# VH-VL binders against Chromophore lyase CpcT/CpeT (cpcT), part 32

Target 1, 201 residues: Chromophore lyase CpcT/CpeT (cpcT), of Paulinella chromatophora (Freshwater filose amoeba) (b1x536)
Amino acid sequence: MSASLSQLVHQLSARFNNQQQAFDNPPLYAHIVVNCRPLVHLLPGSLLIEQSYAMDPLKPYRIRVLRAQTRDEKLIIFSYSLSDEQKYWGSVYEPERMLKIEEKDLQAIEGCNYIVRKKNSNFIGEVEPGCRCLVDRKGVTTYIVSKFELTNKGEMRTLDRGHNPVTHEQLWGSLGGVFEFNRTTDFSKEIPYDWIEEWKK
Below, E stands for the ipSAE of ESMFold2; O stands for the ipSAE of OpenDDE; V2 stands for 0.75 times the mean of E and O plus 0.25 times the DockQ between their complexes.

## First folded at step 16 (VH-VL; framework fv_dargistotug)

Design u5 (from r2 with light chain Q55Y; at its last look DockQ between E and O 0.77; V2 from the best seeds 0.71)
Fold by OpenDDE, look of step 16:
Structure u5 (fold): chain C 201 residues (1-201), chain A 120 residues (1-120), chain B 106 residues (1-106)
Amino acid sequence: as target 1 above (201 residues)
Amino acid sequence: QVQLVQSGSELKKPGASVKVSCKASGYTFTSYDMNWVRQAPGQGLEWMGWINPRTGDTTYAQGFTGRFVFSLDTSVSTAYLQISSLKAEDTAVYYCARGFYSGYEEFDSWGQGTLVTVSS
Amino acid sequence: DIQLTQSPSFLSASVGDRVTITCRASQGIDYYLAWYQQKPGKAPKLLIYYASTLYSGVPSRFSGSGSGTEFTLTISSLQPEDFATYYCQQYNNWPTFGGGTKVEIK
């Protein structure tokens, strides 16, 4: 489990891009860049994740801190929001700005943790059950249905959707299907040795 | 809308071969896995395995190795199931079903099924 | 392989009845359990996945609950179109199905 946790964080620590997919089918797929970069000064497993449109990388439509941990022999990715998050927009491109994030700035998001499995050498994650991961988009509250597959080849597949909490109808998200990302930049070398040693315990 | 349309019913003799097709539409064919599920007459559902339309990789469940072959024609978004050396016990309805997690998922879309009858 | 045992195998009920079907796994499968409805001559339809998540378009009278080794499908008020066979399916390991529960009219 410790080895799996280390592997998960290594594979998550990257920049991902769906450029090819967006190029092949622009009507169905926006060009998205996902940055997941270690927050080396925080607790082990902490990652800053920014999701942006490729045309505007410094204005993420989603920014969170993820923390991968083992709980009860399970891999869990805990999700946190950032207080005054706009001050950190684009910080994945400026590591010195990331250092300004403190533990006190993290707010746990109820119901938005990922349960992660390791299958066929891939990691499979899904937002925990209960439809409790609520987000507001343009003044509309939805719950998130989110899945991802992270392959050992550096590929990431995601399926993110927002549903009406009352009617359960899909209001936004992967209407065209799965988003397919390729790893373009490796941030795994930034993972502190102290984290790795901690995981070996 | 997502649709999986399978080929029509088949009547074969023991020892013959059959090839069932499953044509997908309404989604990106290569972005989802294709599973096959068998249902003998009056019996339950049995997972046979899956094929990855992106790579062509296949996985067969126990009991479905050898005579059962999954294949693809991605140019027409179609998956195939071929059964060789047919036996009477192969008589069943065969379904294709879409999945996401390489066999570790629920199946959100199904073909209408193809009845294969093996009789002397 | 993980074995799923459904109970009961057969259930007679009337329109308006509350119906509960149980699915027990031979080992822990966390929340990776789905429920399907199948009518004669038709393909199965996904009702519930992830133990309790209602699939899009499925009536709210259907609900799922449970975790670990015991799961339940509940139909709060049985409708005429609900007479069918229901299957549970786990996907914590290679997929396996329960034996099915046939819900028939009393």
Scores: ipSAE 0.697, ipTM 0.903, lowest interface PAE 1.1, mean pLDDT 94
Fold by ESMFold2, look of step 16:
Structure u5 (fold): chain C 201 residues (1-201), chain A 120 residues (1-120), chain B 106 residues (1-106)
Amino acid sequence: as target 1 above (201 residues)
Amino acid sequence: QVQLVQSGSELKKPGASVKVSCKASGYTFTSYDMNWVRQAPGQGLEWMGWINPRTGDTTYAQGFTGRFVFSLDTSVSTAYLQISSLKAEDTAVYYCARGFYSGYEEFDSWGQGTLVTVSS
Amino acid sequence: DIQLTQSPSFLSASVGDRVTITCRASQGIDYYLAWYQQKPGKAPKLLIYYASTLYSGVPSRFSGSGSGTEFTLTISSLQPEDFATYYCQQYNNWPTFGGGTKVEIK
């Protein structure tokens, strides 16, 4: 399981974009950049993730801390919010600013963890069951259905939808749409060796 | 809306072949994998395998590795199931169904089914 | 392969009854279990996925529960349109389906 956890963190540690999809389908897909980068001073498996429009990379629409771990023989990505998100916008491009993020700044987001399965050298992940990952969008509370696939070739596909917590009606997100990202920058060499050693125990 | 529209029913003799089509609309065809599911008359559901439109990879469930071939034509958003050397036991309704992962997911959209009848 | 055993295989019930259908897996499948409704001559329709999540547009009288190896589909107050065959399906590995539960009018 330590080998799968190490591989998951290696494959997550990258910059991804959907440039091919966005340029091939200009009315349908925004050009998105996802940066996921090791927080080397925090607990093993910690990653800063910033999601932004390509035209505005320093103003992410979502910033979180992820922590990939093994729990009860399962791969889980724990999700954390930051106490003052705007303070950290763009820090994924500035390692000195990333180092200022401390454990005390992290708040667990219950119900928003991903349960991850490794299948045929790919990782597939889904937000944990229970419809408990709540997001307010334009004044409406929804629960998130979120799925990803991460291939050993650096491809990442994501499906994200919001649903009414009572009726389960889909309120936002594409019924048939999937974002398709390619790896453009590798951050996996920034993974601390002591994380890999810790996982071998 | 997501729709999967399959070709019409077929009546075949043993030893013949058949090609069932499944035309997708309402989503980006290459973003989901296509699965095939068989249901013999009066029987339950049996997963046959999948095809990945992004890579061309296929997987066939046990018992479907010989005479069954999945293919697709992305230019018309259509998946195909070809069955060769038809046997009477191949008489069934064949469904296409889409999934986000390669065979590790629920099927949220199904074709209406294509009845293939094999009789002498 | 992961085998799914549904019980009962056949159920006779009246409108308004509470109906419970069980699906047992031969090994642990966590929450990777879906339920489908199929009417004669029609394709299956997804009711519930991820063990307990109601699919969009499905009436709230349907619910799912369970994890690991034992799962239930419950219809809290059976309606005339609910007479159908119900299938469970696991997707922890290559998909397999339960044998079905036919629900008929008493």
Scores: ipSAE 0.695, ipTM 0.878, lowest interface PAE 1.9, mean pLDDT 91
ESMFold2 (binder alone), look of step 16: mean pLDDT 92; pTM 0.933

Design u6 (from r2 with light chain S56T; at its last look DockQ between E and O 0.79; V2 from the best seeds 0.00; counts 0 for: pae E 2.3 > 2)
Fold by ESMFold2, look of step 16:
Formats: C-alpha cells, structure tokens, sequence
Structure u6 (fold): chain C 201 residues (1-201), chain A 120 residues (1-120), chain B 106 residues (1-106)
C-alpha cells in the first residue's frame, strides 16, 4: 500500500485545468484551474489545493489542505479547512508563503474525507459515506456527492453534486457537470524524500 | 432528464448477428462510461462490461469475450452492442446503463432494455 | 468473483408493514453496495447507493444500511406500488448482482 500511497501523492501533485472543455463548451463549463502542491514542512502527504476560475487565479473559490494517508490498509485523503483562508489565497504560486501554513491552522472537516481505491492504474475517490459533508450553497444546506478519477496520464475527472439532506433531491451540479482536467504543471519533484521513506516503514 | 433509449426487440435465428443501439440524451455523452447488462428470461442481472466514450477502451466480463462487441458513435450520442454468431443462450433482455467509473460503480440510469430472441 | 446472497428470495407482506431484505457478500466490500427495484417488463431503478445514500426521486420510506459483508434494505411502510423484485449490486470490484428478492404485497 505504501507504493500506492506514494503514487497517489505524486499524481495529485500538479496543476490541472479544463481549458479544452471550457473553450469547446463556453456556456456549460467554467474555465477552472486546480493547483495541488506539497506542503513539504507538514506531516507526510500534506497538499495545498486551490481551485479558482482561470480569469482570477489569485482568488480561489476553494482553498483546502489535503492529507493523503494509509489508514487500516485503505487510502484516505483527509480534508482540512484553513483558519483565515484569505490570508493564504494564491500561496500555491509562492512556495515561501506556503511554508507559513502551520499544523495549528488546519481544521478537520467532518464527513468530507475521500475514500480512494486504486483500479487499473487509476485512482478513483469518493467522499466518505453518511451524507455528512455539508455545504451551504445558494442559501440552502446540501450534502456533497463528490467523485474523482485520476489517471497515470494526468487526466482528472471530477463530479460534484449537492443534495437535499432530507429528500436527497439533487439541488445543484447538473449545470456544472463532469469536469475534465489535464495536467499542465508537475509538482511531484517537490515531494520530500523523507515522506517516501516514512511510507516504507 | 437523463434518458437512454434502446432499439426495438429482435427475433433472430442461430448464427445471425444483431446490433442493439442505446441513444443517450440529457447529459454530456462522453462524461460517463456505458455499461451493458444482460437478463435472461426469468433470471437475474449479469454485467457484461463497459466502454469508455472518451477513449474507446472496452472491458468485457468473463463469458462475453469474442462474440460481443461494444462500440460508439459519439456524433449521435449512441452506444452499440453487437452480438455475432447468435446462440439460443443469447436470448435475453440487454440493457445499457451509465456509470461514472466503468466497472466500479452503481448504475444511475438505464435504458428500457432490448429483447433479443434467438430461436430456430 | 464476489457473490451476493439475498434473503429472503420471496417476501409477502401487508400494506403498512416494515420489511427488510438482506444482502450478504462473500467477502468485504466496504460500502460499495447499491440496491435496485425492478418491476415486470421494466428496467431496474437505482434506489440506494454507497450502502445508505438514497437516490434522487426515491421515496424516503426506503433506506439502506450495513457495511463490510452484511447489508439491509428497509421499506418502513410498505405501499402497493412497492411490488417488485429487488436486487443488490456490489461495485467494490467488477459488478455482481444478488439473486433478487421478489416482494408480493398481500
């Protein structure tokens, strides 16, 4: 499992965008950039992720810290929010600012971890069961159904939908659809050797 | 709003071929994988495999290699199942069903099914 | 190959009853289990996925529970329109389906 964890972190450590999809389908798909980059000074597997519209890359609409780990022989990506998110906007482009993120700034987000399976050289991940990953969207609380597939060729597909917690009606996500990203920058060389050694133990 | 509409029933003799179509609407056809599921008369459901509309990659379950061919025409958002050298044992209802992860997921939308009857 | 064993194979109950259908996997499948309803001459309809998540448009009287090797579909108050055959399906690996449970409403 240590080899699969290392591979997962390597494949996540990148910048992705859906430029082809957005330009081919302008009313249907926003042009999004996803940066996912190692936080080398934090616990092994820690990644800063910023999701932004391509026209406004320094004002991400979502910033999180992920921590990929093996737990009970399963691959899990733990999700953390940051205290005072705006302080860190755009830091994924500035490694010295990334170093200022500390463990004390991380707040676990209940119910929002991803369970990851490796299938046919691809990683597929899904928010943990229980319908507990809650977000307010357009004035309504929804639980998130979130899925991703990540190939060893740098392709990433994501599906995100929000559902009514009582009726399970899908309230959003149909307009956003499945996003299809390609890897545009590789950050995997930044992964500390010490993390790889820790995973072998 | 998602809809999978399959072609009509077929009556065939052993040794013939059949091609079942599954036309998708209400979603971006290439964003989901297409699966085929068989149900013999009075029997349960049996997964046959999938096709990836983004790459054309296919996987066939054991017992469905050789005579069963999945294909696509993305210009009309349509998936196809072709069965050659039909045998009586191929008599069944054939469903198309979409999924996000080919072969590792639930099927959230199904076609209405196509009955293929093979008799001499 | 992961076998799914459903029980009972047949179920007869009155309108208003709480009924349960079980699905047992031959090996651990975590939460990767779905439930389908199929009426005669119709395609299967997804009811529940990820063991317990209710599909959009499915009445709240349906619920799912379980993990690992044992799973349950519950109908809290059986209605006449619930006459159907119910199938479980695992997707921890290549999909397999249970043998089905036919529900007869008295």
Amino acid sequence: as target 1 above (201 residues)
Amino acid sequence: QVQLVQSGSELKKPGASVKVSCKASGYTFTSYDMNWVRQAPGQGLEWMGWINPRTGDTTYAQGFTGRFVFSLDTSVSTAYLQISSLKAEDTAVYYCARGFYSGYEEFDSWGQGTLVTVSS
Amino acid sequence: DIQLTQSPSFLSASVGDRVTITCRASQGIDYYLAWYQQKPGKAPKLLIYYASTLQTGVPSRFSGSGSGTEFTLTISSLQPEDFATYYCQQYNNWPTFGGGTKVEIK
Scores: ipSAE 0.650, ipTM 0.869, lowest interface PAE 2.3, mean pLDDT 90
Fold by OpenDDE, look of step 16:
Structure u6 (fold): chain C 201 residues (1-201), chain A 120 residues (1-120), chain B 106 residues (1-106)
Amino acid sequence: as target 1 above (201 residues)
Amino acid sequence: QVQLVQSGSELKKPGASVKVSCKASGYTFTSYDMNWVRQAPGQGLEWMGWINPRTGDTTYAQGFTGRFVFSLDTSVSTAYLQISSLKAEDTAVYYCARGFYSGYEEFDSWGQGTLVTVSS
Amino acid sequence: DIQLTQSPSFLSASVGDRVTITCRASQGIDYYLAWYQQKPGKAPKLLIYYASTLQTGVPSRFSGSGSGTEFTLTISSLQPEDFATYYCQQYNNWPTFGGGTKVEIK
């Protein structure tokens, strides 16, 4: 399990881009950049994740801290919001800014953790069940249905949707289907040796 | 909307071959895996395996190796199931079903099914 | 392979009844369980996935619960169009289906 955790964090630690998909079908797929970069000064498994439109990479439409851990013999990615998150926008491009994030700035998001399975050489993650991961977008509250696949080839597939908490109707998200990303930058070398040693225990 | 449309019913004799088609529309064909599920008359559902439209990789469930072959024509967003050396026990409805991940998820879209009858 | 046992195999009920179907797994499958509805001559229709998530377009009278080895599908108030066969399916390992539960009119 420790080896799987290490592998998961290594595979997550990257910049991803769906440029080809967006180019092939602009009406259905926005050009998105996903940055997931280790927060080396925080607890093991901590990653800053920013999702942005390629045209404006310094203004993410979503910023979170993820923390991959093993709990009860399961791989879980815990999700945290950042206090005053705007001051960290684009910090994935400026590592010195990332260092300003402290543990006290992290707030756990109820119901928004990912349960991760390792199948073959890939990881499959899905927001935990219960329809409890609530988010407000443009004044409308929805619960998130989200899953991803990470391959050992540097590919990431995601399916994110927002649903009405009452009617369960889909209000936003992957109407066109799966977003398909390719790794463009590797941040795995930034993973502290201390993390790896901790996971071996 | 997502649609899977299968070819029509087939009547075959033992020893013959059949090829069932499943044409997908309403989504990116290569972004999802295609599964095959068998249902004998009056019986339950049985997963046969899957094919990855992106890579062409196939996986066959136990009992569905050898005579069963999954294939693709991505140019027309179509998956195929070929059964050779047909036996009477192959008589069943065969469904194609869409999945996000290779055999490790639910099936959110199904074809209407293709009845294959094997009789002498 | 993981075996799924559904109970009951047959269920007679009336319109308006609360109906509960159980699916038990031979080993732990966490939350990776789906429910399908199938009517004669038709393909299965996904109702619930991830144990409790309602598929888009499915009436709210359907609900799923459970984790580990025991799961339930509940229809809060049975409607005429709900008479059908229901299947559970696990996907923690290679997919397997339950034997089905036929819900028929009393």
Scores: ipSAE 0.814, ipTM 0.931, lowest interface PAE 0.8, mean pLDDT 95
ESMFold2 (binder alone), look of step 16: mean pLDDT 92; pTM 0.940

Design u7 (from r2 with heavy chain Y101F; at its last look DockQ between E and O 0.80; V2 from the best seeds 0.76)
Fold by ESMFold2, look of step 16:
Structure u7 (fold): chain C 201 residues (1-201), chain A 120 residues (1-120), chain B 106 residues (1-106)
Amino acid sequence: as target 1 above (201 residues)
Amino acid sequence: QVQLVQSGSELKKPGASVKVSCKASGYTFTSYDMNWVRQAPGQGLEWMGWINPRTGDTTYAQGFTGRFVFSLDTSVSTAYLQISSLKAEDTAVYYCARGFFSGYEEFDSWGQGTLVTVSS
Amino acid sequence: DIQLTQSPSFLSASVGDRVTITCRASQGIDYYLAWYQQKPGKAPKLLIYYASTLQSGVPSRFSGSGSGTEFTLTISSLQPEDFATYYCQQYNNWPTFGGGTKVEIK
């Protein structure tokens, strides 16, 4: 299981871009950049993730801390919000600012963890069951159905939908909402060796 | 609105071949994998395998690795199932169904099914 | 190969009854289980996925529960349109389906 966790963190540690999809399908797909980068001073498996429109990379629409771990022989990505999020916007481009994020700044987001399965050389992940990952969007509270696939060739596909918590009707996340990203920058060499050693134990 | 529209029923003699089509609409065809599911008369559902429209890669379930061939034409958002050397036991309804994780997922949309009858 | 055993195979009930169908897996499948409804001559329709999540457009009288090896589909108040065969399907690995449960309305 330690080898799969290391591989998962390795494959997550990158900048991803859906430029080909956005170029091929305007205006159907927004041009998105996803940066996911090791927080080397925090607990093993910690990653800063910033999601932004490509035209506005320093103003992410989502910033979170992820922590990939093995729990009960399962791969789980724990999801955390940051206190004072705007203070850290763009930190994924500035390693010295990333170092200022401390464990005390992290707030677990209940119900929003990903359960991850390794299938062949790929990882597939889904937000945990229970319809408990709540987000406000367009003035309406929804629960999130979120899925991703990571390949060993640097491809990432994501599907996100929001549903009414009472009726279960889909309120957002159109049928063309699957985003298809390619790995454009590799951050996996930043993964601390002591994380890899810890996972071998 | 997602739709999977399959070709009409087929009546065939043993030894012939058949090609079932499944035309997708209402979503980006390459965003989901296409699965094929068989249901013999009075029987349950049996997964046959899938085809990845992004790569053309196929995976066939055990028992479907010979006479059954999946293919696709992305220019018309259509998947195909070809069955050669038809036998009486191939009589069944054949469904296409889409999934996100290449067979590791629920099937949220199904074609209406194509009845293939093989009779002498 | 993960085998799914449904019980009962047949069930006869009256409109308004609570109906429970079980699906047992030969090994642990976490929450990777879906339920389908199939009416004669029609394709299966997804009701429940991820063990307990209701598919959009499915009436709230349907619910799913369970994890690991034992799962249930419950119809809280059976309606005439619920006459159908119900299948469970696991997707922890290559998909397999249960043998089905035919629900007959008295």
Scores: ipSAE 0.727, ipTM 0.886, lowest interface PAE 1.7, mean pLDDT 91
Fold by OpenDDE, look of step 16:
Structure u7 (fold): chain C 201 residues (1-201), chain A 120 residues (1-120), chain B 106 residues (1-106)
Amino acid sequence: as target 1 above (201 residues)
Amino acid sequence: QVQLVQSGSELKKPGASVKVSCKASGYTFTSYDMNWVRQAPGQGLEWMGWINPRTGDTTYAQGFTGRFVFSLDTSVSTAYLQISSLKAEDTAVYYCARGFFSGYEEFDSWGQGTLVTVSS
Amino acid sequence: DIQLTQSPSFLSASVGDRVTITCRASQGIDYYLAWYQQKPGKAPKLLIYYASTLQSGVPSRFSGSGSGTEFTLTISSLQPEDFATYYCQQYNNWPTFGGGTKVEIK
């Protein structure tokens, strides 16, 4: 699993863009940029992830710290929120700002971890079951249903939906379907050698 | 709303060929995989394989290689299943079913099914 | 291939009954299990996926539970429209289906 963990983190460490999809069908797909960049000063597998509209890249609508690890012979991506997260908005474009993030700033988000499996040459991740990953959007509480697929060709597919915790009806998310991203920038070279050595153990 | 509409029932003789169509609407055709599932009369469901509408790549389950061919016409958001050299045991209802990730997920949308009867 | 064994194959019940169907896998499939409802002459309908997530539009009387090798579909209070055949399906590997459970009116 160590090799898979390393590979997963390498493939996650990138900037992704769905420009072509948004261009082809603007009504159904917003132009989104996803940045996932190693937090090299934190524990191995730590990544800062920012999701933003392409028109406003420094104001992400979602920012979290992800930490990919192996648990019980499974690949898990643990999800953390950031205390006072706004001060880190857009920091993926300014690595020196990322260094200000400390372990104490990370708060585990209950029920929002990803279970990741490797199939062929792709990684498939899903928010863990139980409908426990709650998020408030504009005063409405929903649980997140989320899937992603990473290919070794630099492609990422995602499906994110919010559901009513009581009725289970979808309240927000991909109406047009899967978002399709392409890798535009590689951050994998920033992965510390120490992480890689740790994973080999 | 998502819809998969399949072609009508077929009656064929052994040795003949049949081509079933599955027209998709209500979503981006190329963003989802298309699976095929067979159900013999009074029997359970059997996954046949899938096709990737983006790349055209196909995967066939064991027992469905050779005589079974998946194909596409993306210009009309349609997937096809062709069965050649039909046998009596090919008599079944054939379903197309939408999936998200290549062969490793649930099927959230189904066609209404196409009955193919092979009889001498 | 992963084999799924459903039990029982046939179940007679009355309206209002609590119904439980079991699906056992020949090997661990984590949470990658779905449940379908099929009525005569109709295509299967997705009810539950990821072991316990209710598909949008499905009544809350349906629920799924389990992990690893044993899974259950529960109908808390059987309704007239629930008489049908139910199938489990795993997608940890190439998709396979259970043999089905026919729920009949008593």
Scores: ipSAE 0.770, ipTM 0.923, lowest interface PAE 0.9, mean pLDDT 94
ESMFold2 (binder alone), look of step 16: mean pLDDT 92; pTM 0.939

Design u8 (from p5 with heavy chain F100S Y101S, light chain Y32S Y50S; at its last look DockQ between E and O 0.04; V2 from the best seeds 0.00; counts 0 for: pae E 11.0 > 2, placed apart)
Fold by ESMFold2, look of step 16:
Structure u8 (fold): chain C 201 residues (1-201), chain A 120 residues (1-120), chain B 106 residues (1-106)
Amino acid sequence: as target 1 above (201 residues)
Amino acid sequence: QVQLVQSGSELKKPGASVKVSCKASGYTFTSYDMNWVRQAPGQGLEWMGWINPRTGDTTYAQGFTGRFVFSLDTSVSTAYLQISSLKAEDTAVYYCARGSSSGYEEFDYWGQGTLVTVSS
Amino acid sequence: DIQLTQSPSFLSASVGDRVTITCRASQGIDYSLAWYQQKPGKAPKLLIYSASTLQSGVPSRFSGSGSGTEFTLTISSLQPEDFATYYCQQYNNWPTFGGGTKVEIK
């Protein structure tokens, strides 16, 4: 399982872009950039993730800290929010600003962890069940249903939807299909060697 | 609105072939795996396999690796199931079903089913 | 492949009854379990996925629970439209279905 955890973190550590899909299908798909980059000074497996529209990359619509771990021989990505998150917008482009994020700034988001399974060299993740991952979007509280796939060739596919917590009606998210991202920048070489060694134990 | 519309029922003799179509609308056809599920009269559901509409790759469940062929035509967002050398035991309702993402998944939208009856 | 054992195969119940249906997997499948409702002559309808997450438009009287190898579907107060056959399905590996549970009026 240590090899799978290391591989997962390596495959997550990248910038992803759905430019081909967005250009081939306007206006069906927004042009989105996803940056996921190691927070090398925090606990092993910690990643800063910023999701933004390509036209406005310094104003992400979502910023989180993820922490990939093995628990009971299962891969889990724990999700954390940041206190005063707007302060950290764009940090994923500026390593010195990333280093200023501390453990005390992280708040666990219960119900928003991903359960990850490995098939061959691909990873498939799904937000934990229970309709508990609550997010406000445009003044409306929804729970997120989120799935992703990471391939061994650096592709990422995602499906994100928000639902009414009472009626379960889908209120936002992918109506036309899965978002298809390609890896455009590799951050995996920034993963600390001591994380890899810790995972081998 | 996601919709899967299948071709109409078929009455065939043993030894013939049949091709069931499943036309998708309301979503990007190449972004979701298409699955085929069989239900013999009065019986439960049996997964037959899937086709990846982006790559054309197929996976056939045990027992479906011979006479059953999945195919697709992305220009009209349509998946096909062809059954050759039909036998009486092929009498069943055949469903297409959309996987909710890539990989192994639940099926969130289903076609209405196509009854194939094989009788002399 | 992963076998799903569903019980009971049949049950008779009255409107207003609490109904439970169980599904046991031959090996651990984490939360990768869905429940479907099927009425005669109709395609199955997804009720629950990820063991306990309700599909959009499904009434809150339906609930799912479990993880690993043991799962339940519960209908807290059976309604006339709930008389149907229910199937579990795992998707941890090659999809497989349980044998079904027919819920009939008493």
Scores: ipSAE 0.006, ipTM 0.613, lowest interface PAE 11.0, mean pLDDT 87
Fold by OpenDDE, look of step 16:
Structure u8 (fold): chain C 201 residues (1-201), chain A 120 residues (1-120), chain B 106 residues (1-106)
Amino acid sequence: as target 1 above (201 residues)
Amino acid sequence: QVQLVQSGSELKKPGASVKVSCKASGYTFTSYDMNWVRQAPGQGLEWMGWINPRTGDTTYAQGFTGRFVFSLDTSVSTAYLQISSLKAEDTAVYYCARGSSSGYEEFDYWGQGTLVTVSS
Amino acid sequence: DIQLTQSPSFLSASVGDRVTITCRASQGIDYSLAWYQQKPGKAPKLLIYSASTLQSGVPSRFSGSGSGTEFTLTISSLQPEDFATYYCQQYNNWPTFGGGTKVEIK
């Protein structure tokens, strides 16, 4: 699993863009930029992820710290929120700002971890079952249904939706279907050698 | 059944252009990537790149940029390889091959190949 | 690019023989390895993918094994129709092929 873990983190470490999809079908797909960049000073597998509208890249509508690890012979991506997260908005564009994030700033989000499986050379991740990944959006609490697929061509497909915890009705998210991203920037070379060595153990 | 049928052999002079076709049938054309593979006489296989029939996105391997162009006619489930400014070293059999899955993958179905001979 | 080295380049065998071909990768490719058979004047035919999964319609005498950097194709009992050239191909990254192994009649 160590080799797969390394591969997963390498493939995640990138900037993604769905520009073509958004241009082809503006009513159904917003133009989104996803930045997933290694937090090199934190524990192995740590990534800062920011999701933004392309028109306002420094104001993410979602910011998390992800940590890819092997647990019980499974690939898991643990999700963390950031205390006072606004301080770090857009920091993926300024690596020196990212260094200000400390382990104490990370708060585990219950029920929001991704279970990752490997299919051929692709990785498929889904939020763990139980409808427990709760988020507040515009004053309304929803649980997240989320799935992603990473290809070895640098493509990413995602499906993110928010549902009413009581009625299970979809309230927000991918109404048009799967978002299709292309890798535009590679951050994998920023992965510390120490991480790689740790994973080889 | 899945089938890829390529156009016939070509004999061209240096500097000319050639366009090889690959017609797909027996499956949803836009659901699988189409790859191109070159094999020079008596040599091994060389991946040239791929095209996504759904989006039209292309990727060209190193050494196959510029003179090599992948294209599509989805209305007839056909992929095309165009080579311009042909050189003697372009003499080879060119294969279209279906990718079996998303991402870089194995090739589960192949065209019968098209021999392109470039000679003065 | 990931380099694949096949060994041997040439192999002489008889019908009924057990044949083993090796493919070594320059770096780890997990299980992203396929094997092809090619006969003269014909397109390659997929035999095995994901290192050890037999393609539908392929005889059970063919098998694949390995992971990481070393892989093997085995023909348990060589048949007359198995004399051909065999190629390995990785798809962990930018696709590349091995140099091929020609299996000839002894």
Scores: ipSAE 0.019, ipTM 0.608, lowest interface PAE 5.6, mean pLDDT 92
ESMFold2 (binder alone), look of step 16: mean pLDDT 93; pTM 0.948

